# VHH binders against Glyceraldehyde dehydrogenase medium chain (cutB), part 7

Target 1, 281 residues: Glyceraldehyde dehydrogenase medium chain (cutB), of Sulfolobus acidocaldarius (q4j6m6)
Amino acid sequence: MYPPEFSYVRAESLQEALKFLEGNDNTRPLAGGQSLIPMLKLRVLSPDYILDINRLNELNYVKTSLNGVSIGALTRYHDILSNDIVKSKVPLMHHATRTIGDMQVRNMGTIGGAISNADPASDMPVVLTALNATIILSSASGSRSVKALDFFKGPFTTDTNKGELVTQIEVPVLDGYKTVYKKVVRRAGDYALASVALAIKLKGNEIEDIKLAYGGVHDKPFRAMEVEKNVIGKKLNDDLVKDIASKVSSQINPPSDHRGSSWYRREVVKVLTMKAFKEVA

## First folded at step 1 (VHH)

Design s10 (framework vhh_7sr4_2)
Fold by ESMFold2-Fast, scan of step 1:
Structure s10 (fold): chain B 281 residues (1-281), chain A 121 residues (1-121)
Amino acid sequence: as target 1 above (281 residues)
Amino acid sequence: EVKLVESGGGLVQPGGSLRLSCAASGSTFSSYDMGWYRQTPGKQRDLVADISSGGYTKYGDSVKGRFTISRDNTKNTVYLQMNSLKPEDTAVYYCAAEGYDILTGYPEDYWGQGTQVTVSS
């Protein structure tokens, strides 16, 4: 048996949680009860405090708003996957959530946990970057909002300041868009070797609007904004898709790691891009 | 957390055999799926074999019938028995323990440092 190397604190309200985070460095938020596996794992991470935020039911919700869909940070993947508002109004997020782990992973994982961790190969950061989502950060002194494009600063690095907690994600509703999420993985449900999130609005065969983001192929989710700007007004055809794939592949800076080499990720991005566009044609 | 240490690599002639071992430290070894991967210079890591916590096995197409993966949960060790070795089996072989990050809910793999296998005459 291991006695805990950390102190356990349970927050009964958001205000209590934020005050604790402000006063106590090296604190790890935890959604859910303590178990043998999390206790052993968290000891290796060497936190001074575990802040149990599972009591914050106020952060577990999906709501429609005039500006889109608001999702509380403690909303679990399972709840997102089964939510009719997400399925109907944010199909890109619904499809991406289906690719995450297995039933056990989806029962335990939260959207706010994914956002706060900021793994470049994680699914939700890519989806939020494509959708131009807004992330709400709360502290004891107030709340602020930041666009997903500005929130992810690099691998495991976010715009979160000391004393802040991700509390809500706001996702615009994209009426008239077709959406696709695809990824290449070593095993089903894993973090992506490379992933693509596409939202496209067509007027006949002409591109009226497009949002294109990639995961696993840059130091943070990569939004292909230059490519997006240059293809609006063009007719969607095989030659254009090949040009898009080539340009994206040249603009990314993929890592070489145990998941794949830099060269391989550039080639995978071309294939994923072509497959995503074929699905919307 | 799981720490993995590989052993058993080396130089062997074509048609020979080697047995790789991967010793794991951690109280949750029996709950992890375990795998062997290999990497040649300039290429991605390829799955050689994996074995689930329940004992179900899967093999890469190039090694089926020649390699056998097994595990001993009492010794916290996974093995790769490699028979009828070919020059194209030359690679660095990596042991992996495949689990989940409790804080994020995503898969979290633990990797060994790798062991070199060279098949050459």
Scores: ipSAE 0.000, ipTM 0.177, lowest interface PAE 16.3, mean pLDDT 81

Design s11 (framework vhh_7sr4_2)
Fold by ESMFold2-Fast, scan of step 1:
Structure s11 (fold): chain B 281 residues (1-281), chain A 120 residues (1-120)
Amino acid sequence: as target 1 above (281 residues)
Amino acid sequence: EVKLVESGGGLVQPGGSLRLSCAASGFTFDSYAMGWYRQTPGKQRDLVADISSGGSTKYGDSVKGRFTISRDNTKNTVYLQMNSLKPEDTAVYYCARDWSEYGTLDFDYWGQGTQVTVSS
């Protein structure tokens, strides 16, 4: 439920929305309402304006190209889950989307809303970090692109500037990679105690390329880039996987909460890492 | 077993001060964000203040500048210092544990509440 102190404004076009954001400092975009509505109900955000962008159907799409897949920011999880382009060309995202919430969350939640919120326990930021997807930020003066590795700055903190909206996510097609998304939760659909996104390209049993990201175990999605760099060219075997698991566990900074202690999350990360590699071997 | 016990509530005159305390037990206190909420009968709970495990704070607009949240991790206690109290601050005040380190405002445990009455 919405606090009575704000004004509701509905945008009919992207141009109108961006012009409004540029001219009105205390404005919160509303799409799907999954994270915004609870915060408004608690009077935490106290905006002057809610800018409803749900009518911007131009931002609800999935398009393919030779080098990637473009996903509009207002594309809902249920549309991503049922989309054959995502299933065939970005299986990591397809698998992760299946783990998100219940049907109501998937019917109302948008990919752009999830990444703009930047919850450290959220699934999509982890997937985009593993893929190092490109995020398109649009303003009244133009658009810019930023890589997922540069976009997520910390809990609920992104590279978004005043007057900007996330309008598109561009994900690369990983030809020849095997991908895995796994997470541990207390109940199906809940935010992750810990999660792992793995994309690996093997030549025989040698690691040609690897992308390894974790959620729920740091203040933002954690990309294990030092580990990745050190294992390229090595043969994938049980000893290497145990070494990877140990090194990642030592590099994360997991919280302690009702779902698990920081020590338990470090152990869960080791187990998830070993399970993910078993899935791709 | 997680337990949150509030104290320090009572009757105070307008312009007065109170300090609320919340003693926590049954979990690793310094790894959780903690908050204070208030509720008047027939109305929804309002955020008063929140403090992350790292010490970052958030305040409800009606109390900003008058109330201060703090924590003592060695005593497993969160505090709310309430200054320049007004009749509209009359409510039951609840201590709550955020489910996370960061102050997501999603609370999994609540105390029983302590009554604050601001009246002449």
Scores: ipSAE 0.000, ipTM 0.119, lowest interface PAE 18.2, mean pLDDT 81

Design s2 (framework vhh_7sr4_2)
Fold by ESMFold2-Fast, scan of step 1:
Structure s2 (fold): chain B 281 residues (1-281), chain A 121 residues (1-121)
Amino acid sequence: as target 1 above (281 residues)
Amino acid sequence: EVKLVESGGGLVQPGGSLRLSCAASGSIFSSYAMGWYRQTPGKQRDLVADITSGGSTKYGDSVKGRFTISRDNTKNTVYLQMNSLKPEDTAVYYCATESYEFTGDYSYDYWGQGTQVTVSS
């Protein structure tokens, strides 16, 4: 079926894009387009304008910064996957990016597009939630920063205000952590039935620090903060992992859809949790 | 884990009918897509019919119009009603649950032990 009628506007600079968003309050930015097109076809979105920002090369970068690694919002998954800074300093993001779609999806998809869309089953929001990355929002009047834990508000709902655009993600470097990203899909490359992002720092067999986030199992990426607090200082063993899996499974609120029921997703989360911890033990 | 137990196979004359049943253990049944597959010696298992958790069905071309798959979530059972049976329907019939792939790991699926269906005079 055809998308709703709208006017198509292409920005040639960031300043032009931000001024357009300031002056036109029913505008949807388009970067990559992989998540926006299905919603338009289903008439879930009815914008007056689509603002194409794909030409803003100034937002396509990866660089080391004092805050860790800075990634421009228009950096494509393919560029993230092949980037040595991401591979060496943010291995969790590198591994997650490898699980995203096929080469066509990775060549067209952008990190800013993924987080702005805020699909609960999307990979990047889960990674950023585990790392508690900082998201930079820019407007014609200036910029502000929001932590990933505060940015994702619900399905397809973010902390982005009218006139704002996601321009940069700042990811902390986790020295001494082991990281794992795993997901369950019906077919390789599909959006996840459930996913887990784990970053853990061990001192011998004792948990010094841990970050644990899930996708596809709540209305937004789920960070298991209560579980994290309760296991710091404990020795990593099979009994603890089973306890973690059970507690996480009880705290999520997964949907039922064609991929799986709520009950099934709770059971899948237990298995994913155990598999993720097996990789770091 | 889900354990699948098939029943209802046997010997039947051409043109006859059989009803296969597959009983699943555990509380996971209503969440899985369930299917019937068949295997003849020397061939890979092929799809006979499947049914999603929501009740949508798919059939193999050779059985469409003759076989009907159904499920009873209260009994954790999936059924295959086989009508107008032909000698070429002779095979071992397997009940199976939906396969999910854990990225970087093996599939998560289950198969029954199979039940023999023989169509001959």
Scores: ipSAE 0.000, ipTM 0.252, lowest interface PAE 11.4, mean pLDDT 81

Design s3 (framework vhh_7sr4_2)
Fold by ESMFold2-Fast, scan of step 1:
Structure s3 (fold): chain B 281 residues (1-281), chain A 121 residues (1-121)
Amino acid sequence: as target 1 above (281 residues)
Amino acid sequence: EVKLVESGGGLVQPGGSLRLSCAASGFTFSDYAMGWYRQTPGKQRDLVADISSGGSTKYGDSVKGRFTISRDNTKNTVYLQMNSLKPEDTAVYYCAKGDTLYSIEDYFDYWGQGTQVTVSS
């Protein structure tokens, strides 16, 4: 009886899945199942239906597009890690994927499952927030797109409307940027106590553009947009990095839980920020 | 002032053994997790082993069954017994003090200066 009783439905096509979601309230899509199973065991979720979409192979792909790289929502972490397009054109995502779990987690976990769950400590939401990737939401009536900055609304809360399913993520290619992904965990492969995703474009020693996002330290992935705006045009040096670290640490609202205290997470963010910048300077 | 001093490194042939020691001072040793990390030039530091304040141990996959971490709270010392050494174990080995009762990967309060271990014929 724990987790709660529900009806299990398996979709054989995308259209079948979308029609089911349109007609049946309180339905939770299941892809991979890594995050959903623990939440059900803790009785956090009480759906009437679990809609298994793992058979929708048409949503498992990585392809180049005019504006970047398109990734199907059911693409497994294992497939992302081994994909040459991701490695060459989206190195930030490649680096982040290497930090996710063990082989079993990477074989079962999907990018769409991660972003739909919207755990603030999850790696992929942080990467997509740094890149401000575009998320494609499909319904029986059509599709719409939403930017990652607008998609994640809070812990386990997204911009997804009734009857919608995440079907594709579009990530821009950042030519000329150096990228870094770092995280602190209690055990290798675990969800981050704190994480940082950095993409920076330098003209000599001057910051031409910067994207800076954090995980595990706010109610959703935190994009340090005010800090970014204030450092464009400045010369990258140790004093600037210390200033960035202090400002970010003051702007986040980290939780206190069994993994770490709010104070500790603020200190970890300072250290992670300094480490990330050392790799790009 | 926290201070960690490593010793016991050196040159050894494949299949040999070494025991590394780390003498700690400047904090209540028994209250903190301790660990060993290693770094090969051009690569990031990797966790080799850690030990909690309560004596629970964790090992990197490449060293399981060959290395043993232990601690002596009366001497404020953590040890790494290295058996069946391989050329791939060649690295600078660092002693690290955890932030609390357990080690957090990629974040340690303090690092020692390191001790070189070279495994070659």
Scores: ipSAE 0.000, ipTM 0.106, lowest interface PAE 18.4, mean pLDDT 81

Design s4 (framework vhh_7sr4_2)
Fold by ESMFold2-Fast, scan of step 1:
Formats: structure tokens, C-alpha cells, sequence
Structure s4 (fold): chain B 281 residues (1-281), chain A 121 residues (1-121)
């Protein structure tokens, strides 16, 4: 009849947020978008506390490091889209961010919120999986790092332990790669029916390195690692792209829902794969 | 504080026209998803039309070709032009700030009070 009863707590500093999480089990951090509120209204989630971390401005930044780009967890999509460091050093993330929602979604949504929510159809988890970015988890006792390939465990499920917050994402800079992000949606700005993130390094027409990840077609972002290993050293041509598309389509485990059947998603993945590779040829 | 106020409802004969207005305060309509919904007593609210921040529009199958959603950014107002009205269009019409995607299932946090439209001779 009513949403689950919970206590609403707003954190004024990161230190206070982390101490609260350490002392209070069954606490859900709230950052960025409003997806948590509709889930509570449907009684899908039953936390004792909602911890609002939206005021932690110390987690809103983009900065360069020796080996990459560091992005604070509360950095808004709008700020990522307009950031020259991301555009020049992480073009895959820039391209993906352009496909996210409309102005309101980009003004409200944060990278850390997307990562913590871990929706299989979300754009940022796919990008981070392709790049195998490093996710920094902080607690009152200290911080630890987890690679994106190890962080996303399943639908709405991550490697985050009790007492931890996602505080930073560290993204490698890929020199000499061409990057593509594409997705199929029913309406502009919607979550993807299927998406692909491609980063490829060519030496002439020969594949020197490749990173290939998909969203919306498995229980978490799917990294096509076996396909990647098998095509390094091969020349990029139409026959190879068709083979890649077929192999990926056979390896995913897509859901059937109101947006599309599992069969339809497998066919969509083939088309998306071929279109992504045409952009880099 | 976010507020939506609908106006323009009333009684009209079949084949007639009405224009509904939704005046918004506390946010900018040009930067947001906006939708018109309708509800008949004893039934769930149905999406009639929506407009995305970029200007693209979508319509329910029962109203395509008859209804038009638009906005006036200077007045911070969303409109629903209803033509060729039918008795089955009789409902309370609601203006909503709708997220319009899978992550936000329904934008219940920002709804107007509703305006009654009655199509009857």
C-alpha cells in the first residue's frame, strides 16, 4: 500500500557518510538519479536507511593522473560530456555519454550512481567493462580497488561490501585506439535494448589489440574476451566481422522482456557488431 | 518546490476541440521530459502524449493524428491540443514530469492536480 518505512539521512562529508555506513547495516546510498525512489514505492527494496550523498562535492571531479584519468563518483553525466580531458583522453566514454537520456537525465545522473546501481542495460558499466577501468571503494577503515571485470557480479549486484561507497573511477588512456559506442533503443534517451563498446588498435589492417563489450544482452556487461583473443593478429575484413558477430551472438544470454525477445536481441547484436566495425574500417 | 497546474478542461461535444495547458514552476520544461496522462474512474492512468527535452514527441495509439503535444519555453508551459474528440476521451487529464525510461519506472513525484475533460452531447 505504502513505500517501505525508512529513515532518511543526509551526509555533509565523506568521512561522516563512511562512518554512518560502518555503524548502520541495511543502508542504501542515494546519489544522482531518482531510480531508488520508484523502487521503494513498489516495495522492491527494504532498507532501514537511505543515505543521501548528493552533497559530497569533494567527489565531483575529473583529473589526469600519470597513467590515466580519475573521475569522482558524484561527477554528473553533463559534466563528463562537457569535459575536455574525457573527450580527448577517453573518447569511448565521451561517445557513450552523448547517448544517455536528455538534458535532465545528464544533469541529474552521476557516474558513481550508474556503477553502484549496476543495471545490465546501463551505458557506463559497458564502457568501464570494455576499458577494464579501476573502481575505488572507500570505507571508514580505508580504500581498495577492483577492476570493472571483477566489480559487476550480476543484475543490480556489485563487489561492494557493507560499509563501502564507490568514490572514484580510474580510467586508462588508450593511445592509438579507435573507439565506437552504439546502441539500439525504442525511444531516444531510453536504456538500451542492446549496446556495444569497441576499442580497437590497428597496425595497417591488422588487429593489434581489441576491447569489445556489450550491454543489455547478459545479466551484466558482457566482455567478449574469447573473441578478442582469437582475432588479434588477423586482418580486419568483412568476413572476419561477420564471424565476430556470429560468435558474440552465440555467447551472450539475452533476456526476453517487453522491449525484445532473446532471439531478437541476438540478431540485433549481430547488426550492432557489424555497424561498429564499419565505423573503424 | 516543484508544481504543475493544469487548465483548459471542460465539456465539449463529439468532434469538438480543447487545448489543455500545464504551467510549471520550480523547474524548466524545455530541459525535461513532460507527459500528459489520462484516467477514467476505476482504471489505471494511461500515457496520452509525451515530449522529450530535445523536442521529439510520442503518442498513444488511440490519440495519434488527433492530439498534439507542444511547449512554450517563454511561458514554461506544456500544451495538449485535442482535436476530433470522442466520448471515450472523457477522463481526468494529468500533466506529469515523466522520466520516460526503464531506470525511472514512473515519475509520480511531479504530477499536476488534473483537469476534467467530458465529451458528451
Amino acid sequence: as target 1 above (281 residues)
Amino acid sequence: EVKLVESGGGLVQPGGSLRLSCAASGFTVSSNYMGWYRQTPGKQRDLVADIYSGGSTKYGDSVKGRFTISRDNTKNTVYLQMNSLKPEDTAVYYCARDYGDYEWLEGFDYWGQGTQVTVSS
Scores: ipSAE 0.000, ipTM 0.117, lowest interface PAE 16.9, mean pLDDT 80

Design s5 (framework vhh_7sr4_2)
Fold by ESMFold2-Fast, scan of step 1:
Structure s5 (fold): chain B 281 residues (1-281), chain A 121 residues (1-121)
Amino acid sequence: as target 1 above (281 residues)
Amino acid sequence: EVKLVESGGGLVQPGGSLRLSCAASGSIFSIYAMGWYRQTPGKQRDLVADISSGGDTKYGDSVKGRFTISRDNTKNTVYLQMNSLKPEDTAVYYCAAEVYDSSGYWEYDYWGQGTQVTVSS
C-alpha cells in the first residue's frame, strides 16, 4: 500500500507555528526529528499538513527556578538523560528516562511529544503524574497552565485544545525525598507492561509525605491518592508495604493486551510496589 | 473498530504440523507489528513469534527453528507455520496486532479471541 501525500511546512518561530495551527485543520506537528519512520506513519494517516517544529530551538532547554525545573517541550530524552540539573534536582525523571527505548528512541523522542501522546503505558506521563508537574499550553492568543493530574483525561486524550501546543513542562524539586522508578516490559525499551513512580519523604522510618503513581494499569496514569493519604504518619515496614501493594492492586483497572493480561498486570503491580519500597527503606 | 480473526488451530499428533492465520479487518490505517502469543491455564502469556511491517521477526526460545512467522501486508494477515509439534506446544494461541491511530505516533494493541492447538496422540 502507498500512503497519501501531505504538504510539508516548516515553522521558523513559535508564533509562526501557532498561527499556522490556528488556521489549518488536519495539521500534525513533527517534533521527533526528520526520520523517515514518523513521516511514513503520518503519510499512512493522511494529514493535510506536516508542521515541522524542530527548528524551534526556543523550546529546547532545561533551566532552574527557585521552585523547580523548567523543560522545553522539544527537549529530547537524550538531552534530559545527560542533563546535570535533571539528574541532581529531578532524579525520578532521570531514572525513568534511562528506561526509555534505545539510543535512537532517546535521540529522536521529545518530552512534549510523549505527554501530548498520553499513552497510558508511557514512562514520562507517569513521572509527571507522580510529581503533579505543570504543563504549559500555548496558542496564538496566549498560554495557559494545567497540572498533570488534570491534563491526562484518558487513553490518548489530553486537555489540549485546537490550536494549542505543549511548550513547557515545569517540574517541582522535591527536597529530602527518595525516588524510585521501576517497570516491567516484554522487550527492553518497550512501553511498560506496568510501571511505578515513587517519591517518599521519611522522618526516620515514619512516612512524612508520599507520591505514588502507576503506568500501564489504568486508562491514564494512576495516582494512588487514597493510599497516599492513608499511609502518611505510619511507620514504613514490610507489613505496611504488603498492605499498600494489595490495596493498589485492587484499585487499578489494567487492560489486557499483547504486552500482558489484566491478571498479570495486577500481580506485577504488587511485585513492583514491594521492590520500589524496599529500595527506599 | 478493529477485529482479528484467527484460523488453523486444531488437534494434531506429535511431530505434526499446523498453519495458523490471523486476518485483521476494520478501521485500520497502518499495522506496525503482528504476532502470536500462547497461554496454558494457570500460566502467563508467552511470546511465540512476531513480525514488524518491515519483516523483522522475533521468536520465543522454545519455538526457534520449528516455527516460522510471515505476513501478507496486502491482506493484513499474519501466518504461523508450526512444524515438529510437541505436547508442550498445547495452548490457546492468540493473535495480536499493533495498529497506528490517525496521528501516526500512537499505537493501539488488538487481540484475537484465541485458537486452541492441541498436540496429543
Scores: ipSAE 0.000, ipTM 0.123, lowest interface PAE 18.1, mean pLDDT 80

Design s6 (framework vhh_7sr4_2)
Fold by ESMFold2-Fast, scan of step 1:
Structure s6 (fold): chain B 281 residues (1-281), chain A 122 residues (1-122)
Amino acid sequence: as target 1 above (281 residues)
Amino acid sequence: EVKLVESGGGLVQPGGSLRLSCAASGFTFSSYEMGWYRQTPGKQRDLVADITSGGSTKYGDSVKGRFTISRDNTKNTVYLQMNSLKPEDTAVYYCAAGLEYTYDSDTGYDYWGQGTQVTVSS
């Protein structure tokens, strides 16, 4: 093995960053802090250029918009956690962000960095998959939108094309939904062994709508779409929750690693599912 | 609960030596890359040295040949031996832990200690 060689470039504007990406192949955008983790990337992936986009303050914002809540890609986890718009209008994201790391991680980590990396065990991709948020990708030639369900393609693999940057996430506001985020970790703040994001709308005890997504249990965040379709219109009770837990457990494809076996993750998903539904019942 | 506790900082004269230690608990230490970073007020943190779970090391250009990082997986401790110290080495030194093969500096899997002050003054 050889140490990687690269050139470091810092963009002062979004236009400069996008023009650089258009003209320079094998460029890795760096969002978030200049921490230990970038050194690991350089050892493994050997980019020709590291493009530091941390100075693009125009991408650090939370705004109420026509499509719900718009969040700039360079918005830090700390800023998301502290933001009253997110807390009031997107409580699922607020609750998930509380489970992320320590102060240093939250001060340096960005939402755009998290989704661009697409780690299957990461919290934010699960939230965006449950909400089916819209991701805005910008290039020198213009911008396009892609839904979270179509954005995450596999481990560390996204719908991002050459020359594109994630610049914004648009999150729908779910009026009348109860939301729950839960995860099992070996240590507080860690990546999930398994996680669940639930958003449910009830009319009395009847399920009017439901969004159910899992992390750590597939090659990308798993949205339980078939289970969702089959339970709309049914009355929420213990028997239905047990059926949901069993069906989800059979549909996922969890890894075996040092955190837990595939079998253990399937059992954890059943328990997490039951616990999430108890909070909304 | 993850805990990284640094020790061994202090005041030393130019040309002197210090050994920093970082005691880790609450995670599977042997699976983690461990590193030392330093920060001067008003500046971002700079990599001083890192060591993989397998023992491979990397150093910042300003400290190569003077500093040595090592680890003891039996004691869950990482060390930084600092030789030929210069006034420019004055900083708060932070211990950090990260998972090998992590591709994202923005994830919830980066642990930091509270820091220890090193002052090099004549």
Scores: ipSAE 0.000, ipTM 0.119, lowest interface PAE 17.7, mean pLDDT 81

Design s7 (framework vhh_7sr4_2)
Fold by ESMFold2-Fast, scan of step 1:
Structure s7 (fold): chain B 281 residues (1-281), chain A 121 residues (1-121)
Amino acid sequence: as target 1 above (281 residues)
Amino acid sequence: EVKLVESGGGLVQPGGSLRLSCAASGFTFSSYYMGWYRQTPGKQRDLVADISSGGSTKYGDSVKGRFTISRDNTKNTVYLQMNSLKPEDTAVYYCAREEFSGWYPDAFDIWGQGTQVTVSS
């Protein structure tokens, strides 16, 4: 096999990385390598440069903040899984992280790498969409914030502008919510054929608030906002759950590929929806 | 600014040939993978062929041996030579600038307008 058509560059600081991205348009940042290394090995990407940012330890952290929990973009899945702040304050993220690969995959993968890649079947984008987390984008000229609902634009497509790098994710803390993450895969630890993230706040058996997002079943993580609005104030029962499952199944636009047909994914979404609600009832 | 324009589609009889062209502008063409995809009404877009900046190619199973993708980086153009055309090749053919090859057909952010290919007697 001949070597890939790119140069490998390692950044020693965030400012060096941002300056490099500003001056070199066809550059792919490498963080953790889980989403990028397989793509490069299969030669599906054609960058001029791979910018290795794995040494930027300043981007590896989990902190409690006034806006919830702040997570640096280079924080690895293993560190998220073992972090007590995430486990206690963001249980949805903790549960989703447990479903990602094995120990080796979790030791290498980063949260910033996952969201920057924006694979529609990836776990973290679905979690961030359900929570409507805030993503911090930094450039040589400054930083800006964008909500997860506005960040994911389509398959492998994000709101990231030229010269920008995802540096931090701010996740809200949802007091009084029950949370569930479920996915269907062909093999344990794989990216989902379909996934669901549910956060629900109940007053007795009445739905006070709900957040419902899906992965693998649309061109980007799908937030079922119309369904959410229509069920607030209703009593949670089997008939309502079946109605929710049917409505979500009709609103998604799932792909048809070697992993599963569009019809199969629509049926899987119904089953996953019912299972998620059964777990929080 | 960024634009892809397809040409070369039309009506041909089974066993015939067509050559599709895609003229690209507004980006550094030589740095990107380019691909051809096709779509029939009511179906998703499927990979026909793609080509790397260095000329490495990938083909969909139904077109291997019959279709050839190529590129001219001097002219910022990608081509699809279609031989031994069959009725089942009837579709709208789309040119795409891609970061991602063959894993998700809908993953490409820049598409052309499409060109109709009809194979019938």
Scores: ipSAE 0.000, ipTM 0.122, lowest interface PAE 16.2, mean pLDDT 81

Design s8 (framework vhh_7sr4_2)
Fold by ESMFold2-Fast, scan of step 1:
Structure s8 (fold): chain B 281 residues (1-281), chain A 121 residues (1-121)
Amino acid sequence: as target 1 above (281 residues)
Amino acid sequence: EVKLVESGGGLVQPGGSLRLSCAASGSIFSDNAMGWYRQTPGKQRDLVADITSGGSTKYGDSVKGRFTISRDNTKNTVYLQMNSLKPEDTAVYYCATDYYEGSLWGEYDYWGQGTQVTVSS
């Protein structure tokens, strides 16, 4: 009947945070606070400890690396939006970030907070799924890496193990690709009814490579891998785009809720798919 | 709600030039496709040019090589540079975008009020 009691702990360094997580199993990291605080308020979570990691400035960075672009987990949306490396080398992420919330959300929200929360309607998980970015999970005993396609397991559910913290995202640079991010919302800045992230490489009018992911239309970001494999080598034309839209619409499993019905989301996906391909034609 | 305001129309002689501007507000401008359409009395609106968020352009066959569409995301403005104007280019020119938070259908969901272009001596 009573709300669970928890202790608030602030980490001053990454090593302190990881050591704390190692010794305390029922601990929830607080980064940006956008998703965790509402869930606690609704009594969905009952942690013993809230570990505040917002002071770990060592996790706030964007840099070029051997694996493309490395982004620290505490890098805020505002910083991603204004970053020239992201704008020039990862335009898909830059475009998606502009659709997120308002100045308050962008000033306080972090990329690591977004992916750790794993809301199926969130923008950043869709982008990372399209790019198949690498997520770095750190613990007191070391670090491991997991691909975005394997990281998101379901609504608010990730591959994060006890004692682990998302510390970095590694995003590949896609040279020669055209990219598009589109979403449908009830109000500007809201979570998507449906969203699409497209990265496509064309040789003339023939599809050399394609990455196609959707948000808000499955229990986790949906990567249309079967459609991708089937269209490589084909000429991009209106008939092919209609076929892609129909096939994706049949493969998703969208929810019905106060934002829209399952049928409506399937139809929205068809329209978004056609609009995304229009941007790259 | 998206609001589009066109400007730059007027009277010009054949062979002359005009630059139209369309200022957008209430939209995520830099992430939306923007287009110019034109309408002559008794006819439907026809595509003149469109430009994607990434800068890819498409032109109607009658204006290809004479008109250039561009955008300035810092000013939330799309431009149509019209060169070598012909009497047949006389029309009301409309700015359009495919973004409207309450509408999910149609190729361009939001339209400006239009600006008149007249090519005559």
Scores: ipSAE 0.000, ipTM 0.163, lowest interface PAE 15.9, mean pLDDT 80

